# VHH binders against q9y6x5, part 366

Target 1, 379 residues: q9y6x5
Amino acid sequence: LPPKLLLVSFDGFRADYLKNYEFPHLQNFIKEGVLVEHVKNVFITKTFPNHYSIVTGLYEESHGIVANSMYDAVTKKHFSDSNDKDPFWWNEAVPIWVTNQLQENRSSAAAMWPGTDVPIHDTISSYFMNYNSSVSFEERLNNITMWLNNSNPPVTFATLYWEEPDASGHKYGPEDKENMSRVLKKIDDLIGDLVQRLKMLGLWENLNVIITSDHGMTQCSQDRLINLDSCIDHSYYTLIDLSPVAAILPKINRTEVYNKLKNCSPHMNVYLKEDIPNRFYYQHNDRIQPIILVADEGWTIVLNESSQKLGDHGYDNSLPSMHPFLAAHGPAFHKGYKHSTINIVDIYPMMCHILGLKPHPNNGTFGHTKCLLVDQWCI
Short names: E, the ipSAE of ESMFold2; O, the ipSAE of OpenDDE; V2, 0.75 times the mean of E and O plus 0.25 times the DockQ between their complexes.

## First folded at step 16 (VHH)

Design ha175 (framework vhh_8dlx_2)
Fold by ESMFold2-Fast, scan of step 16:
Structure ha175 (fold): chain B 379 residues (1-379), chain A 119 residues (1-119)
Amino acid sequence: as target 1 above (379 residues)
Amino acid sequence: EVQLVESGGGVVQPGRSLRLSCAASGFTVSSNWMSWVRQAPGKGLEWIGDIYYGGSRFYNPSLKSLVTISRDDSTNTLYLQMNSLRAEDTAIYYCAKGKDYESIAFDVWGKGTLVTVSS
């Protein structure tokens, strides 16, 4: 029987939550599987960019989803709604469900993963749900498990996305122990629901399951605001994205806009596009604006206003607070193995290997994940 | 002592609704997966549905439109709501507790409550 894989994302699950809260269901999952303690995500550390990096193995400058709000300088198109279904935005890469359907003539299934309700290279996930945040975890789980059991051609790659703990991380901040304890207990219970359902359906022993996330979360404060209006007048630029990475499109002289911004706050870095640090891999795409502002961890860029966010993400991907984790279980994975760190772009070639697919050219390194797999040599 | 006690059974007319209760003691329903199972006279056990740790519910496809499982974590009680009752729903109804998250087995059963659907 062909290998099968279910990829699960809990949005905004900061890696160190595992050390500061109890997760009995997740710990039971890991005991007979593998844990990667830190996953170094791509810059910017936002939902749509990192979810697309997981399934393409590419940096944002290469796959084209460079933010949750974008402007394309060549075509003059705007991406102002993160639920925008225009294939134009997604067509710079080939996600794994497309490869799965085209290389092996197998089916893919998706419960809300970003991009799965969009035809990419004229191929949409065989089974999918149109994105709707109001749809319960129960309904997503029921659909994905039904499709795994009742599809022809068989579903070999399936995805499941859940918005928590990201939504609560924004609302309460990661340092609110009382509220975060309740939220994270609920997440662990949902992991318990997932595992129990797979066992009840006889899927558990033969299915590879990856549980991961796209980014972490850091504490914000009304005491850590950068008022962009105190730096520069609105008439000088168009704002494409605000915080914590501001994307600035100058309306007049680029150098003058840069000079007004560069020394305005000690708590943000101002980059001309060509000066963006190479380590970010965030430069070579028409959707990256001429000037980028990068706030320091925990600082929020605002327009003469208070921020309602007590937690945020999007910051420098070297920050441990921005890192998620990865846990996995199944016939492809070792049992009881812990690994320190991988790059988020490494997940794609690992998943291709598990499914027997030839990966498209990507920025991941298969060698980084070899120690997780039973069919690979690891020193 | 770990116990499950069902209540709410009785004689009901076809087409009516009935809610069964299952009171748990010695453990918390939200820390376990729970099921409703029934046995009609002279027949085997029939699974009705489950509720898991996070509240996810799964039903026998033949019964999905006719039943709803719920729980009240504050009173440590499991419920089965049944609508549009038919003569074929006559059975002893059991609530059961899953043994642990490593198995699909039950370790605690209630004594059952009889539901008779008769005109």
Scores: ipSAE 0.733, ipTM 0.901, lowest interface PAE 0.9, mean pLDDT 92

Design ha176 (framework vhh_8dlx_2)
Fold by ESMFold2-Fast, scan of step 16:
Structure ha176 (fold): chain B 379 residues (1-379), chain A 119 residues (1-119)
Amino acid sequence: as target 1 above (379 residues)
Amino acid sequence: EVQLVESGGGVVQPGRSLRLSCAASGFTVSSNWMSWVRQAPGKGLEWIGDIYYGGSRFYNPSLKSLVTISRDDSTNTLYLQMNSLRAEDTAIYYCAKGKDYESIAFDSWGKGTLVTVSS
C-alpha cells in the first residue's frame, strides 16, 4: 500500500511556546517521533504566503502568494478577499496535493488548508471543504480521518488546518500568560483528539503525521504605532497592504514617494523593490509593489488611527518570534530525535520523498531534513 | 479508585427522549477519552460513540442523528442524550473510560443503566 501523510497546521504557533507551556499530548507525540525546534519561514511571515510555501517548497516571489492582500501590476487584478477563488493567484506553483493526484493514481483530502478550495492547474483535492472559519475542529477531524480510512483510490496526502493559536495571539498578545495558557492547553487537547482518533481507526501505526505552523507571534502595543498619514498624503499612492509590511503603489513618480517615506519613522525600513534585501527572497514577482515598508518587530503601521491588535506577525523572518516548529511521527520518521532548525521550504521536498513523488523545482534542500528520516543516512 | 456510575435509565415510550448520566470519580473526564456502549438483550456490545480529550465526538454512523454525547467538566459527569427512542434501543447502557493515550482499550466500566422502550 502506498505511504500516507497527514499534514496539520495550527496557525500562529510560535516555537518558544513549547518551552513556556506544558503540552502533554504533543510531548507524547514527539517522544516517539521527531521535533524541529525552529522552522525559518519565508518573508513576509503571513498565513497565506507561508501555507503555500509549505506545500510548494517555494519562496513567495516564486509561488506568487506574496501577501494576504495583493495587486498584480501586469493583469491589474486585485486579491482583496481571502474567499477570492480565482485560480490566477495560485497558478504560479504546483502544490503537493496536485502533484500527488497527477503523478500517482492516488487521492488527496483537505480540511481547510489555504488554497485547497481553489482549482489549481485544473486540479482540486478529491475530497475538500470550502473554507469556513466557523466549522469546528471536530468536524474537520471527522472528515479528514473518514477520507483517510475509507477512500478508493486511497487518500495518500491529507491536510488539516486550524485558526488557533493565531486568532487568540492577535487578540491577547503572546505575553498574556493567562489567556495563552488556556488557548494552548485546548490546542494540546485537540492534538490528543487527533492521535486518539487515528488510533481508533487503525491508522496511527502506518500513517505519517506532521504537525507544524506557518509563523509565530510578537507582542504589539498602542505605544508602538507608525502613522503613515503623517508621512505622506494618500493622494500620492494606492495602498495594497498595510501592516506590518506596507505595499505601496505610487500614483506619482516613485522616487518622490520613496523620498517622502524613507525618513518618516525610525521604526520602519523603506525599500524600493530592487533594494529589498536578497535574504528575504521577496523581489522577483509582479505582485510585489514598487515600494515596500517593513515595520520593526512589535510596531504597527496605521492610517491615523489606533490598532486593536495586541499581537501580530508578518515581520522579518530572521526573528525567532516569527518562527514556528515542526513535529512528526510515523513509519518514515526516527523516534525521539530532536533537530534545531530547517527552512519552511524544506518541508515540501521531504514530503515528496515520503510519498514517493518527484518534486517540482523548488527552493528547499532535502539534505536539511534527511536526519529526520529512517531511510536516510545522517552520519 | 476509579469509579463510573450510570443513571437516568428507566421505562420510556417510543418517540420520547432520555438523557443518561455517568458520574466519574477517581479521575477527571477531561483528561481521558470516554465512550458510551450498549448491550441489547441477547446481543453483543454495540458502540454508541466517543468523546475525546479536547471534546471531539465520534458516533456510530447508524446512531449519529439520534444521539449526542456531552460532558460537564465542572461536575466530572458524562452524558448521553437520546432522541426518537425505538423498541430496538432497549439495552443496558454503559459508560467506559479509555485506558490511556497509548491504547485503544478501556480500563474501566460502570455497572450500566437499563433503558426499556415500550408502549
Scores: ipSAE 0.558, ipTM 0.844, lowest interface PAE 1.8, mean pLDDT 92

Design ha177 (framework vhh_8dlx_2; at its last look DockQ between E and O 0.88; V2 from the best seeds 0.78)
Fold by ESMFold2-Fast, scan of step 16:
Structure ha177 (fold): chain B 379 residues (1-379), chain A 119 residues (1-119)
Amino acid sequence: as target 1 above (379 residues)
Amino acid sequence: EVQLVESGGGVVQPGRSLRLSCAASGFTVSSNWMSWVRQAPGKGLEWIGDIYYGGSRFYNPSLKSLVTISRDDSTNTLYLQMNSLRAEDTAIYYCAKGKDYESIAFDLWGKGTLVTVSS
C-alpha cells in the first residue's frame, strides 16, 4: 500500500511557546513521535512565502512567492490579496501535491493550504477547498479525513491549514500570557481533535502526520514605530509591501529614493536589491523590488499613523522569535526523538522520501532530516 | 462521584424538535471526547455523533441533517438537538465518555433518557 502523509500547519506558532505553555495533546503526540525544536524559515518570515517553501523546498527568490503583497515588474501584475487565484504567481515552482499527482496514480487533498485552490502548471489538488478563513477547523478536518478514507486513486498527500495562533498573536502580542494561554490551549485541543478523529477512522496507525508552522511572532509596541512619511514623500515611490519588510518601487531615480531612505531610522536597514545580504537568498526574482527596507525586531513601519498590531512577523530569519517547530508521528518516524534545528526548505525532500517521490531540484538537504526517519542511519 | 445524567426525554409529536441534556460530574467534558448513542426498542446501539476536545463534531451520515451536538463548558453539560422527529427516532438516548487520548472505547455511560415519538 503506498505511504500516506498529512501535513498540518498552525500559522504563527512560535517554537518557544512549547516551553512556556502546557500542551498535553501535542506532548502525547511528540512522546510517540519526533520533535524538531527550531525550524529556520526563509526570508521574509511571512505566511505565503514560507508555506510555499515548505511544499517546494525552495527559497522565495526561486519559487516566486516573495511576499504576501507583490508586484511583478516584467508583466506589471499585482498580487492584491490572499484570494488571488492567478496561476502566474505560483508557476515558478512545482509544489509536492502536483508532483504527487503527476509521478504516480495518486491523489492529493487540501484543506486551505496556500496555493492548493490554484491550478499550478495546469494541475490543481485532486480535492480542495476554496480559501475562506471563516470555515471552521471542524469542517476542514471532516473534509480532509473523508478524502483520506474514500478516494480512488488514493489520497497519499493531504494538507490542513489553520490561521491560529497567528491572528491572536497579531491582536494580543506573544507576551500577553493570559490571552495567549487561552488561544494555545484551544490549539492543543484541536490537535487532540485531529488525533482522535484519525484514530476513530482507523487511519492513525498507517498515516504519517507532520505538525509544523510557517513562522513565529514577536512583540510590537506603539513606542517602536518607523514613520516612512517623515523621510520620503508619496509622490516619489509606489509602495508594494509595508511592514516589517517594505518593498519600494521608485517613481524617480532609484539612487535618489535610496538616499532619502538610508538614514530614515536607526531601527531599519535600507538595501538596494543587489546589496541585500546573501544569507537571505532574497535577490534573484523580478518580484523583489529595487529597494527593500528591513525593520529591526519588534519595530513597525507605518505611514504617518499608529499601528494596532501588538505582535508581528516578517523579520530576519536568524531571529529565534521567527522560528516555528516541527513535530511528526507515524510509521516513517522514530518514537521519542528530539532534534535541535532544521531548515524549512529541508521539509520538502524529507516528504518526497516518505512518499517515494522524486523531488524536483530544491534548496533542502536530506541529510539534515535523516535522524528523524526509521529507514535511515544517524551518525 | 463520576457520572453522566441524561435529561429532556419524553413523548413528542412527529415533526417537532427536542433538546436532550447530559450533565457531567467528577470530570470536565471539554477535556474528553463525548458521544451520543441511541437504542430503539428491539434494536442494537446506533451511533449518533461525537464531539471532541476542541469542539469538532462528527455525525452519523444518516442523521447529520437532523441533529446537532453542542456543549456548555461553563455548566459542564453536553446537548443533543434533534429536529423533524419521526416515529423511527423513538429510542433510549445515551451520552458516553471516551476513555483516553489513545482509546476509541468508552469508559462511562449515562443511564439513558427515553424519547417516544407518537401522535
Scores: ipSAE 0.800, ipTM 0.921, lowest interface PAE 0.7, mean pLDDT 93
Fold by OpenDDE, look of step 17:
Structure ha177 (fold): chain B 379 residues (1-379), chain A 119 residues (1-119)
Amino acid sequence: as target 1 above (379 residues)
Amino acid sequence: EVQLVESGGGVVQPGRSLRLSCAASGFTVSSNWMSWVRQAPGKGLEWIGDIYYGGSRFYNPSLKSLVTISRDDSTNTLYLQMNSLRAEDTAIYYCAKGKDYESIAFDLWGKGTLVTVSS
């Protein structure tokens, strides 16, 4: 049988949730599969960029989705969660579902994964759902499993996306034990639904399943705010993205804008584009604005508006609070194996290997995931 | 005591609706895979639908438009709403609890409730 892979993302599932909360269903999943405890994601640690890194193996500067909100100065186009359908933004890379679908006797399916409802390189997933946050997990699960089970040519790669616990993390903050316990229990139950459905359809034994996330969540507070209006007049720049990494497009001399911002707060680093630290791999793209502001962990960049968020993400990708996890189960994976850490870009070459696809050039290292796979040597 | 008790069955005219209840004792409905099945006279068991841990529901395609499964966590009760009943829907209706993660089988059944659709 051709190998099959289902990639599942629970948005904003911080890695240490696994240590601090109970996940009976997920633990059973892990017990029969593998766990990577920490996945170092890409900078910035936001939803669209990191989901695209998972399926391309590329840093943000390379695949071109550099934020949830972007601006291209040449075309004057804007990108946002409500305006993400232009292939212009996605075509700087080739996601794995496109690669998969271009193979003979294979098709791809997607339930709400970022970019899957957009024709990329003139190819759109054979089966997909238009993004709609109102669509239940049940409906998403029903569609994805139907496609995995009944499609011709067969669906060999599928994605499933869910918005929690990110939304709740923003609302309650990750340190709210009461509310987050409730939310995370629901997530675990949904994982139970997934596993049960796969078993009922007879897919469980032959399907490779990866459950992961794009980023974590850090606790924010009204006591940790950086007000840009206190440092610079709003007329001097255009804000492309706000917090915790602000993208600044100067309306006046860049140096002057920089000088006004560089000492705005001791809890914020200000970088000219050419001075962005190399470790971020966030420099070599025209969609990155001339100045970026990076708030310290738990600090929020604001304007005159008050933030309602008690949790946020997008911070330095070295912070443990920003790291998701990865669990996997299926014929390709060991049973009962735990691994400490991988890079999020390492997932792509692993998935390509599982599916027998030739990977496009990427930033991942296949060697980092060898210990997870039954057909590889782990040294 | 671990048990399931169905109720709500009876004689109903064609075109009418009926809601069946399944009261669980000794375990939590929301923590288990639950199913409705029926057996018409002289026929085998027919699967109606499932409700899983997170509340996801799946139905027999032949019956989907006519049935809805739900549960109430506060009362630990499973429900089957049936609409537009037909004579062919006459059967004993059972609720069942699924086994653990490793088995696709039921480990607990109710005694069933009879539904008779007749003019």
Scores: ipSAE 0.886, ipTM 0.951, lowest interface PAE 0.4, mean pLDDT 95
Fold by ESMFold2, look of step 17:
Structure ha177 (fold): chain B 379 residues (1-379), chain A 119 residues (1-119)
Amino acid sequence: as target 1 above (379 residues)
Amino acid sequence: EVQLVESGGGVVQPGRSLRLSCAASGFTVSSNWMSWVRQAPGKGLEWIGDIYYGGSRFYNPSLKSLVTISRDDSTNTLYLQMNSLRAEDTAIYYCAKGKDYESIAFDLWGKGTLVTVSS
């Protein structure tokens, strides 16, 4: 009886890919549902932070996943892409799948959304896959649809995560039209698989589906490098995260480290923690280091002038290149409606509304998403 | 000419494996969802499995451990691999093209290829 929701992320799907490439399957999905053309994500525009913001409705400083690489000086704990399972990192917030499955007669299912294989507040998704990037989209979709169709208590909230187009965006850069066209066609075909499978199982009519992403991608170049070694000796600091937002833990007086860095490059802003712009909402958490370095769009901070990605993200969240989109279809959503912009933190209270859940305190504004929903009067 | 042509059928002993091919012309296999279906003598149609646009595959649960569907986009060909064949697998095997994304119906069928499993 309760409404069901499937939340899907295609990592690194820049909003303007929709205008610049062909997506017959996604366009049909949008035509029969809703589109938000730009989602303003949270700073820093990295994968783990933004995926957790979607499911908690919180800024990074509030949910505690402040980067893809973190260090906690008190506990001496490290967090990384390959070391992300300690609940310590995730326990500063309650993600929607935890709240959902704690309700009577409800389960949650997950195919590799960040955090869903971690027991957050001693609660792990009722059905989940341990993260493994080698598992095909087919297998992720098979498991999710099996759980949606056959579980007792019923799965009412499910997540599905896919690594593309982010991986290819880093490899080729968003300006490589030939390779990105092939990659994005494959993504559209996978969306076709998703929709067709839901129809074949009889789920399509009564399942709400959100297709979104965490961030975009900008072009990088070997000609746009910031060599940190040319400005400061390694011995003066511990490097917690490097590019495009470097996290600097001074080993000597903080002011001395700041002074060595402040004129390092005209293409990099250097902030003492208390001077980080208020619009970033990126200050009030101990995991944010005393100094951060923020590269300009398309610039890469390096240590030794070797190795560079051809595309990257993590930059200022005001940049359109960092923004994803959101599309949705299902009984809760209007058909054929376009909306210009929401904040990524607004997705959480909307999802709570759809599922009949009381949201935890959060930074989202339900009013920003009202016009997407059939049961709301657009104000 | 828009058509599907199955091949690879014939007489085969129980316990053996067989791979059927379905050559498509006039359209692209990867742009459509595709299916294998069979019909045993005097019986109705039995769905074997589907392959979708991005290559995701789904099977009849009763046949899941016995069959594998694949496609080769470079040759525009759909395949059905069958293993450990039994007498009850004797049937005409068809490939079929899905109508469009709005329907679960088929709008193109092959002529079929006969597989006879004789003990």
Scores: ipSAE 0.613, ipTM 0.870, lowest interface PAE 1.8, mean pLDDT 93
ESMFold2 (binder alone), look of step 17: mean pLDDT 83; pTM 0.832

